# VH-VL binders against Protein broad-minded (TBC1D32): the designs that were tried, part 13

Target 1, 124 residues: Protein broad-minded (TBC1D32), of Homo sapiens (Human) (q96nh3r1119to1242)
Amino acid sequence: GIHPVYFCSTHYIEMLLKAELPLVFSAFHMSGFAPSQICLQWITQCFWNYLDWIEICHYIATCVFLGPDYQVYICIAVFKHLQQDILQHTQTQDLQVFLKEEALHGFRVSDYFEYMEILEQNYR
Key: E = the ipSAE of ESMFold2; O = the ipSAE of OpenDDE; V2 = 0.75 times the mean of E and O plus 0.25 times the DockQ between their complexes.

## First folded at step 11 (VH-VL; framework fv_tafolecimab)

Design g4 (at its last look DockQ between E and O 0.04; V2 from the best seeds 0.00; counts 0 for: pae E 4.4 > 2, placed apart)
Fold by ESMFold2, look of step 11:
Structure g4 (fold): chain C 124 residues (1-124), chain A 121 residues (1-121), chain B 106 residues (1-106)
Amino acid sequence: as target 1 above (124 residues)
Amino acid sequence: QLQLQESGPGLVKPSETLSLTCTVSGGSISSSNYYWSWIRQPPGKGLEWIGSIYTKGWTYYNPSLKSRVTISVDTSKNQFSLKLSSVTAADTAVYYCARLPIYGSYYFDYWGQGTLVTVSS
Amino acid sequence: EIVLTQSPATLSLSPGERATLSCRASQSVDSYLAWYQQKPGQAPRLLIYDASNRATGIPARFSGSGSGTDFTLTISSLEPEDFAVYYCQQYYRWLTFGGGTKVEIK
């Protein structure tokens, strides 16, 4: 997989989430759970225990061919996908369990290619 | 111009429930852009965030107070409220209601004037 | 919970002097830190947000710096209206305030 030392800082994740999904950003921090915490776990493990195998391949290919900043764009896309579910888990422990164990079911990288292209255009 | 005004009893007996209401004027409590918050300040002490509510009823509480706090919204009256149960003398404080923007940096941009609530027998 | 420790508790200075106020977080809060001024009988007023940005209408003599765990508010030359209590506030995990620094006339 991709070595985590090459992705952007946790500050960059926070900045993009604040700009793109401010209600999600605030919900994380108001619940006492920083979004960069889960993003680091996802990225470090190449989503290994979070996505099915074909989606992991899409993630790797996207980062290799479009650039390592797509690690962050994929995380933002996941948060966009899960926005309503995240907002309903207002307790720290409940949100943490949701994101680590069940949250990514139904997420497909291919459903968000156009959105991630827009993120690249706006923030790269 | 946006104004926030606290109302409620200034004296509460120990073990009872402290109840306060914040009336919002010059703006809508149902706005999707803001949390509506309660902060307190014991006499001569610093500030403590109690909790915040979003218009859809989603609440966020200070973990040290969570078991005793309920914040609710009444959109028909443009008000939000605080209930703090099982109060003791340690809950004596000036209570502020305040607005917290979702966009930008999370600082309280409008405050009520504050109301002193004393917990004593 | 993130604890913000402000020092000193009291800073006794004269008008025209430079004030340096410290806020230390028990864990990193990135730059998610604000500074407020509170005068007796009033609600707090925002001075600085995101560690270093002055709020609208705040004079240039107020500046903030720092990131992570160590933050500083500087008032380059104290004016009579600057003698007040100052609080830092973080929003990285929940919302917490420091204990305050009182800036008083020597």
Scores: ipSAE 0.410, ipTM 0.796, lowest interface PAE 3.2, mean pLDDT 87
Fold by OpenDDE, look of step 13:
Structure g4 (fold): chain C 124 residues (1-124), chain A 121 residues (1-121), chain B 106 residues (1-106)
Amino acid sequence: as target 1 above (124 residues)
Amino acid sequence: QLQLQESGPGLVKPSETLSLTCTVSGGSISSSNYYWSWIRQPPGKGLEWIGSIYTKGWTYYNPSLKSRVTISVDTSKNQFSLKLSSVTAADTAVYYCARLPIYGSYYFDYWGQGTLVTVSS
Amino acid sequence: EIVLTQSPATLSLSPGERATLSCRASQSVDSYLAWYQQKPGQAPRLLIYDASNRATGIPARFSGSGSGTDFTLTISSLEPEDFAVYYCQQYYRWLTFGGGTKVEIK
């Protein structure tokens, strides 16, 4: 079974992504998989192999200091960062491979602090 | 009011390519809020989603038909089309075009009347 | 692929009776479930979306319930025009339909 914390996180991720990035959200479902699957993979691995060490540290620090909900906010921020790439990979029909195997190039946690604060205000 | 209408040959020979066109009226297919979709129904059987296209050309296909299906859009004509290659008798069905919202709920709210395509030698 | 199993295959009832149709998913689809009505020679008509939301213009006698893997379409009191085939459709992973339930007059 799925741990209760992960279950709550998956529901929260789906809700936020649907509201914040509906086109990306649809791209996932129409491609045959749920965005929460990818997020759980990222979170479970602490973004290992996806972010560089500095950004992983930023991720962990953010979650420790600002709260575990920021795990979800960071996932949404990552999808926002990848939005154009996600849509392009729906066109090439390799979205799942792209998200599972490619590093999150150019993503900086610090670039999305303001965005994550807005998410917290709106959805917490 | 939005209307969808399928058109194309009702008879296709085995191994040939089935081609259909859906003409949309009462609304623009250039809308960013919808996918434009094809669904088929063999006689006396259930419904099967074939694929959907976004106005920018992004396509989603049923995995079981992906290798044979091509959906395209012509915004200048307010039309989108279906091509199904290498058809067999199993592809005999009523083919529907339909509209599919993008944001949050992916149901088919508007349908064409459907057109029967029979695959026979 | 998510498989939707509808039961019963055929439901024989009289006008005025309550109809209960089941749709079971092979895995959870959350609330991403729609119901359609199809009459002979016609295209399907959307009845319910997101498991329980009635589409525009659909009579109040139609209601949907359920989440996860088990869903139900209820027609509180059958009208003569309600005898048709009903399909469920999930949109959690790709788009798939159930095999349908035929509601026929007894």
Scores: ipSAE 0.768, ipTM 0.907, lowest interface PAE 0.7, mean pLDDT 94
ESMFold2 (binder alone), look of step 11: mean pLDDT 92; pTM 0.913
OpenDDE, look of step 11: ipSAE 0.731; ipTM 0.898
ESMFold2, look of step 13: ipSAE 0.303; ipTM 0.756
ESMFold2 (binder alone), look of step 13: mean pLDDT 91; pTM 0.913

Design g5 (at its last look DockQ between E and O 0.04; V2 from the best seeds 0.00; counts 0 for: pae E 4.5 > 2, placed apart)
Fold by OpenDDE, look of step 11:
Structure g5 (fold): chain C 124 residues (1-124), chain A 121 residues (1-121), chain B 106 residues (1-106)
Amino acid sequence: as target 1 above (124 residues)
Amino acid sequence: QLQLQESGPGLVKPSETLSLTCTVSGGSISSSKYYWSWIRQPPGKGLEWIGSIYTSGWTYYNPSLKSRVTISVDTSKNQFSLKLSSVTAADTAVYYCARLPIYGSYYFDYWGQGTLVTVSS
Amino acid sequence: EIVLTQSPATLSLSPGERATLSCRASQSVSSYLAWYQQKPGQAPRLLIYDASNRATGIPARFSGSGSGTDFTLTISSLEPEDFAVYYCQQYSRWLTFGGGTKVEIK
């Protein structure tokens, strides 16, 4: 798979998430683990077992053609997609299990291209 | 200047529901930058966070009180409220409302003066 | 749950003396720690956030240090108005407070 630049990506993920999805960021903070840990797991595994094969191909293609920064943008897009679920599972104190073990149902990379372009424009 | 003020009955019977309201002035509760929180302090004891609410109505509750706590917000009145059900003597405390920023540091920067609620038959 | 243990429970000192208050966490809270001052009949007042940042309007004699599990609040030279109860609070996992340290006049 595509290897992340761990250190730079960690801080970049944290910064973007705090700015774009403050409620999600606070959910992670309250839960006591970093969102970058989840992102690292997704990226390291190339979203295997989280996305279907078609979406994995979309992920890879996006990163190859648009640049490695889109690994981070896709993670932010996924958190945006999961926002309500993240908040709910924070309250039930099983957020880490939810994010590590559950598939990303309904997420389509193509649905978030415009959003990711905005992220690139604002944070690149 | 931002001010928070607690209001509600100072006496509640055991097994009943404690109800308090916090009125915010000098600032809008509809701000997206803050949670609005309740903290309590039994007489002569330490502080305990009860819960927080966002302007959208989303809540975080202390796990130890979650089953009995309900926090709500009324943006039209610039108020938020606390309900604590099935109270016992252990719930006797000074109850504070406070502001909690949402920008990576979750401390309480503004507090009400607090209101004593005594649980007694 | 992260438990914060403050020590000592009571600290008896005279005006002008240096006060050192300890807050120990049951697990690492990084730098996500705040300190509050509370006087009788009043609400707590924020002193320090993020372990070492002094809140707006707080005198320079108050300082915070530490990271991980061990934190310290220092009052370099006690003023008469500094005799109060001090609480630490973590915001790494949910929100919890320490048991407090009472700084009283000797």
Scores: ipSAE 0.387, ipTM 0.822, lowest interface PAE 1.5, mean pLDDT 93
Fold by ESMFold2, look of step 11:
Structure g5 (fold): chain C 124 residues (1-124), chain A 121 residues (1-121), chain B 106 residues (1-106)
Amino acid sequence: as target 1 above (124 residues)
Amino acid sequence: QLQLQESGPGLVKPSETLSLTCTVSGGSISSSKYYWSWIRQPPGKGLEWIGSIYTSGWTYYNPSLKSRVTISVDTSKNQFSLKLSSVTAADTAVYYCARLPIYGSYYFDYWGQGTLVTVSS
Amino acid sequence: EIVLTQSPATLSLSPGERATLSCRASQSVSSYLAWYQQKPGQAPRLLIYDASNRATGIPARFSGSGSGTDFTLTISSLEPEDFAVYYCQQYSRWLTFGGGTKVEIK
């Protein structure tokens, strides 16, 4: 099996999203869909059915080697990756379906290591 | 049969850079399934993880050493390396290279023989 | 910041005796704990992973148990080759090792 990682605080996700990606935060607010709702689904499933197998392994390794706060930083990196798609979905039913049923197209943990290090430096 | 072998100078002067290479045989360092790691052990003391590298070049470092350490991969030579800058006597240790699976449990399944590096004036 | 404390520092035993080695974590590591054996002049060798699973080629006399903060390695009947230093390692948060337990003859 897959190494389970600690759950993060939903408040921390939303606080960080507001600080780092305010337009994405606003899109969730307008849609009535909480960003922590999708983040908890991703985290509790270890991104199963959302990421390729090797990317799931990188997610887990990042959290183990660099600390559990990286669960939050990875979620923020995913939102940064999907920013344009999220901004185009203004209706609550459409955004929720998109995020819950869409594989995270093109997202790779390795593409965001530097960004996540900056998040660590700024917020840990 | 997979084998790992450390090589490099056994004596390094204080404030200089410690530089080691691990040569992998019987397997490929470009495998998508493994991280390649450095671990050290001061004489008569316990073990300390230094860092681990993936074939893409991405590296995880022990936070306490991060400012001084660089790990790199040379896939054409099937090797990975360690550089530790600004060394002091506290960096005297046996240095091991080791293999780490990318998924499941993060234990070191194959180890090199180790090489002693002494930091002395 | 997870500190692993191994006890005792030294076990003096004879061949054929049972050895029980303790590893205590400063906070829960669930079952993410491995045990290694290190003989003089050699690299560590993996014995147990995920607290209780024997690695390939490890004899049945080695067994691991525990979860959370308290873990044990048991060697049911010591053979001459088992006199070595044993380390625990956690992989719940970062990768840290215990200080070791030396199992020595007598």
Scores: ipSAE 0.255, ipTM 0.738, lowest interface PAE 4.5, mean pLDDT 87
ESMFold2 (binder alone), look of step 11: mean pLDDT 92; pTM 0.920

Design g6 (at its last look DockQ between E and O 0.04; V2 from the best seeds 0.00; counts 0 for: pae E 3.4 > 2, placed apart)
Fold by OpenDDE, look of step 11:
Structure g6 (fold): chain C 124 residues (1-124), chain A 121 residues (1-121), chain B 106 residues (1-106)
Amino acid sequence: as target 1 above (124 residues)
Amino acid sequence: QLQLQESGPGLVKPSETLSLTCTVSGGSISSSNYYWSWIRQPPGKGLEWIGSIYTYGWTYYNPSLKSRVTISVDTSKNQFSLKLSSVTAADTAVYYCARLPIYGSYYFDYWGQGTLVTVSS
Amino acid sequence: EIVLTQSPATLSLSPGERATLSCRASQSVSSYLAWYQQKPGQAPRLLIYDASNRATGIPARFSGSGSGTDFTLTISSLEPEDFAVYYCQQYSRWLTFGGGTKVEIK
């Protein structure tokens, strides 16, 4: 089954994010909070109020069929999707508020299947 | 070899704005691998990070100073600058510019020689 | 806000002796810790990064260890040029420095 606590490992998320999205990783550290905190928020809420119903279903289905590790991969994919916004909100110094309160507009789980497969291959 | 050099007034009156410039030579400030940073050190005291700027203009400021700090970059001159508004005697310090990598280890590997800025009426 | 506490404030030793400097964090900084050396009238110089990695050009007598909240900088055998102030710096959350340890000649 899907276990948010087990697969929301701070070290694993940070390692993956550092390797894949160094600018985003840096933005978190320089802004004073951990990316795993955001990921935990997303996963714990099953992305409610962040993704629309269809994408939530895609998220759940992906984790069920491909494995619970994809909880992390999806978070990384979301960070990749939000990279430009993340960097812009570091400029306005409201990154934490942006990530905690704003919906993930335009994110489609299906757009990042290939990317997540690559993550699995490289970091599994 | 990369070199950083601070320049600006060594004396600033209270309530005015401290303004410094760091000139980078031996390397491009447009590099995407580094932040360009300001650190200060009051006389006889420790070090304090002021802020950092990325080549595309993204800034990160020390929360204790962010309301008064502005860091900017001029790629055409290979320079970046610091503005600290509403200064008081507490802002008297040696100000250093430094380079900061962005790839997961945020240490300062190259420093300027520092410039003393005294806040006095 | 992560506070780094360095101890001792001053360390008096003779050339050839072993120097052990401590840096303690108010909360875990993982391995995101650097050490600097600063001589009077000079800018700090990077010695160690990621807790234990020696920077380029740094002599082997300098070594760093630790993780989480407790870190140590060791100078195996002090050279005359090693008498200076040493600072630790974390980069886990924002960037903060310790108060420094002055290594002075006995």
Scores: ipSAE 0.405, ipTM 0.829, lowest interface PAE 1.1, mean pLDDT 92
Fold by ESMFold2, look of step 11:
Structure g6 (fold): chain C 124 residues (1-124), chain A 121 residues (1-121), chain B 106 residues (1-106)
Amino acid sequence: as target 1 above (124 residues)
Amino acid sequence: QLQLQESGPGLVKPSETLSLTCTVSGGSISSSNYYWSWIRQPPGKGLEWIGSIYTYGWTYYNPSLKSRVTISVDTSKNQFSLKLSSVTAADTAVYYCARLPIYGSYYFDYWGQGTLVTVSS
Amino acid sequence: EIVLTQSPATLSLSPGERATLSCRASQSVSSYLAWYQQKPGQAPRLLIYDASNRATGIPARFSGSGSGTDFTLTISSLEPEDFAVYYCQQYSRWLTFGGGTKVEIK
């Protein structure tokens, strides 16, 4: 058992992705794979098997200290981090396999703290 | 035995910057398992979390104070510090430093003795 | 934004009596609640974490119970050193403290 964090609406995730990263949103649209589907998997597992355990701790702390809407902001930050890779994996099964099976290599919550603060300011 | 000790001026003038240091002994501020925190208590009132720092990461700040707060760490001195800018009488409080685990249960297990900071002209 | 309301504000009791302190959260915090004791001129001391677990070195007369929104700290038989202020703190979100209950000698 991992600390339960507020469970955000999946439609809010898709709305923010469309607004913030329209090329990524379009890639998902063309692939037929919903961005909220992978975000739900990440959130319900608290990024287990996707982040190092220290980063999982920081994810939980961020959501607790700063508010549960940070679950959404972290997902958008992950998509921003992976934008180039997502655009290269345009086929549905290729994109889905990439996102579901790969660790989020190189992603660190701390690298996107300023970006997430901007998302909070603009969308909270 | 882990010990935390606050130090800094007890009197600060309005509009100036409050500056405090917490010295950690009997343990390392570089531990990967802890956040290092500041908490304050106005006289006769309750406790307010100010912020917490991970030594090699970033700092979490209470949103109500974020625009005026900076927390930093000096690993060479095993210390972390608080700066609170543009103080008013409302910032008069006992200031505590405290330790906080990183893993899911965010209670403060070790506290400094506290230091009273009075904001007056 | 979770508000913790502690009651009563002051509890006047004699040594040897049972003290029952209440902490109510405005929204569920599950079991992510801690209790602290603070004596005059001292820092708070952790008593209970995760609603019901005693911290290291805390006497068995202290016990915590509750889940969700309603929490209780019980001191089964007050000792002279137990007359102090008690705070609850939640860590489900926004790390907030209650306003405190002062336990004073009658």
Scores: ipSAE 0.384, ipTM 0.789, lowest interface PAE 3.4, mean pLDDT 87
ESMFold2 (binder alone), look of step 11: mean pLDDT 92; pTM 0.920

## First folded at step 13 (VH-VL; framework fv_tafolecimab)

Design i1 (from g1 with heavy chain G104D; at its last look DockQ between E and O 0.07; V2 from the best seeds 0.00; counts 0 for: pae O 8.0 > 2, placed apart)
Fold by OpenDDE, look of step 13:
Structure i1 (fold): chain C 124 residues (1-124), chain A 121 residues (1-121), chain B 106 residues (1-106)
Amino acid sequence: as target 1 above (124 residues)
Amino acid sequence: QLQLQESGPGLVKPSETLSLTCTVSGGSISSSNYYWSWIRQPPGKGLEWIGSIYYKGWTYYNPSLKSRVTISVDTSKNQFSLKLSSVTAADTAVYYCARLPIYDSYYFDYWGQGTLVTVSS
Amino acid sequence: EIVLTQSPATLSLSPGERATLSCRASQSVSSYLAWYQQKPGQAPRLLIYDASNRATGIPARFSGSGSGTDFTLTISSLEPEDFAVYYCQQYSRWLTFGGGTKVEIK
């Protein structure tokens, strides 16, 4: 997989998350764990067991062609995709289990290319 | 083989700051797969997780101790440290440093031998 | 906070006997549960992780089972060196330990 070379600061992912998805950001704090922990797990495992093979290939290709910073942008995009589920699982107090165990059903990297480009323009 | 070793004063006065250092040998703390953690155990009691640090400096603290705990890392020395402020007798414990894998699960696979810190006037 | 309750507090057995230790969580921790062994004057040693996976170097007589809220550590036949305190630990939400079970010689 792609090494998390540019996953250098927890502040960066938190800053992005707070700005882009404030409700999700709040949900993590309420649930008692850091979003960077989940992102690190996804990235270090190259999204194995979370994305299907096709989407893993899209992830890798995106990072190779557009730059390693897209590792972070993809994580933010995933949180955006999961926003409603994150809020729901915050209420049931099983958010960490949900994020660690459940596959990212329905997530398509290609659906978030425009969004990630906006992130790059605004925060790079 | 990986080894962790705690060091610091074994006696601290009430209201002062407890300071300990963990020296890691046989491996680098600059790994993306691990957090480096502090756990304590009062005499005759159970274990309590204090906090963990990533080699990039990201910290995660037990909510019950967060206001008094500071953990730092020095990658150049392959060390990480614990500071616990405003100590009381309740902070008397054996303090362990440990490695916490995060790639697969959040368990503690390597431990230091522990160091007793007594809070007494 | 997820609270882990271990029972019994003390288990008195003889060498060769089967030991069954319980760890109950206040809420589901899925399979994110580890077991440790601690002998006097020593640091805890990892025995089991993810509820049922034996750590490297751990004898086959140690086994873990369970999911959700109820977990069990089993020592099929106690050896003299197995008399110690055993702790469970969850990593579903932050990190917490059980109160421990002391396995002592009868």
Scores: ipSAE 0.013, ipTM 0.661, lowest interface PAE 8.0, mean pLDDT 90
Fold by ESMFold2, look of step 13:
Structure i1 (fold): chain C 124 residues (1-124), chain A 121 residues (1-121), chain B 106 residues (1-106)
Amino acid sequence: as target 1 above (124 residues)
Amino acid sequence: QLQLQESGPGLVKPSETLSLTCTVSGGSISSSNYYWSWIRQPPGKGLEWIGSIYYKGWTYYNPSLKSRVTISVDTSKNQFSLKLSSVTAADTAVYYCARLPIYDSYYFDYWGQGTLVTVSS
Amino acid sequence: EIVLTQSPATLSLSPGERATLSCRASQSVSSYLAWYQQKPGQAPRLLIYDASNRATGIPARFSGSGSGTDFTLTISSLEPEDFAVYYCQQYSRWLTFGGGTKVEIK
């Protein structure tokens, strides 16, 4: 089954996104699309079809060795990486298509280790 | 002290476009902290969010009205506006402009006095 | 779209009585719910945000509770100025309002 953090992390995802990227958070909700919906999809699929295989391995290893809360930190890092694209897509009404159907181009887990470490320090 | 004031015609004919302007005084519309919003209330009925705009021109609309609504902002006049096309009697309502904080909960903290717009032949 | 259903539509009570107003969401809105009071000829006034937090200047007799789909506004002892219409509003997906509950003097 589904990792226990998965059931408890909806509030945590919303809380962290509101604190870290409030304009993105508001754009999601004003567009009728909760950020936790896409995060849930990413986490339950282990980013299958969103990241290449090597990055999926980095995601899994990060969560195993650094703890399950890193599932959430990786989602926040993805939102940070895509911030401008997300804000632009809320204006064209294709945000769900963009996030659900397209690969997370250019995202590497390793590029965000330092940021995720800061998230752990601040919000754990 | 922040104030919002609606202005525009009180009568609009069916199939025409309803146009309203909200003038913001005692504060700046060019704030990264707020959306500027339109809400309406048909006489004796409840409230309906129409849409909101960020000062950079980014708009968010109620999906039930989106095909007929345009909200715009003029920062030089400290104003934002509503256009609702192809109106019918169902669009008769009191129209409010209101402020919506971004960095807080998304409730409307400042409201205009409201202006009644009647759609009638 | 999330539909908010308020009940009862009208609540007839006397000053000093306890009022209990219900707001039900068609799907979970977490705690993203506000309550407003509206008097005739006036714009709504914020009472409660995030389901249970009183807005600045709102008397302690007003309290909100609930999460998910079922929410309650309670006025512990009605004052003459509390006879008005009350609306709930959710901000989980877009922004929608309930149909209102009119609290009127018996």
Scores: ipSAE 0.499, ipTM 0.813, lowest interface PAE 2.3, mean pLDDT 88
ESMFold2 (binder alone), look of step 13: mean pLDDT 92; pTM 0.924

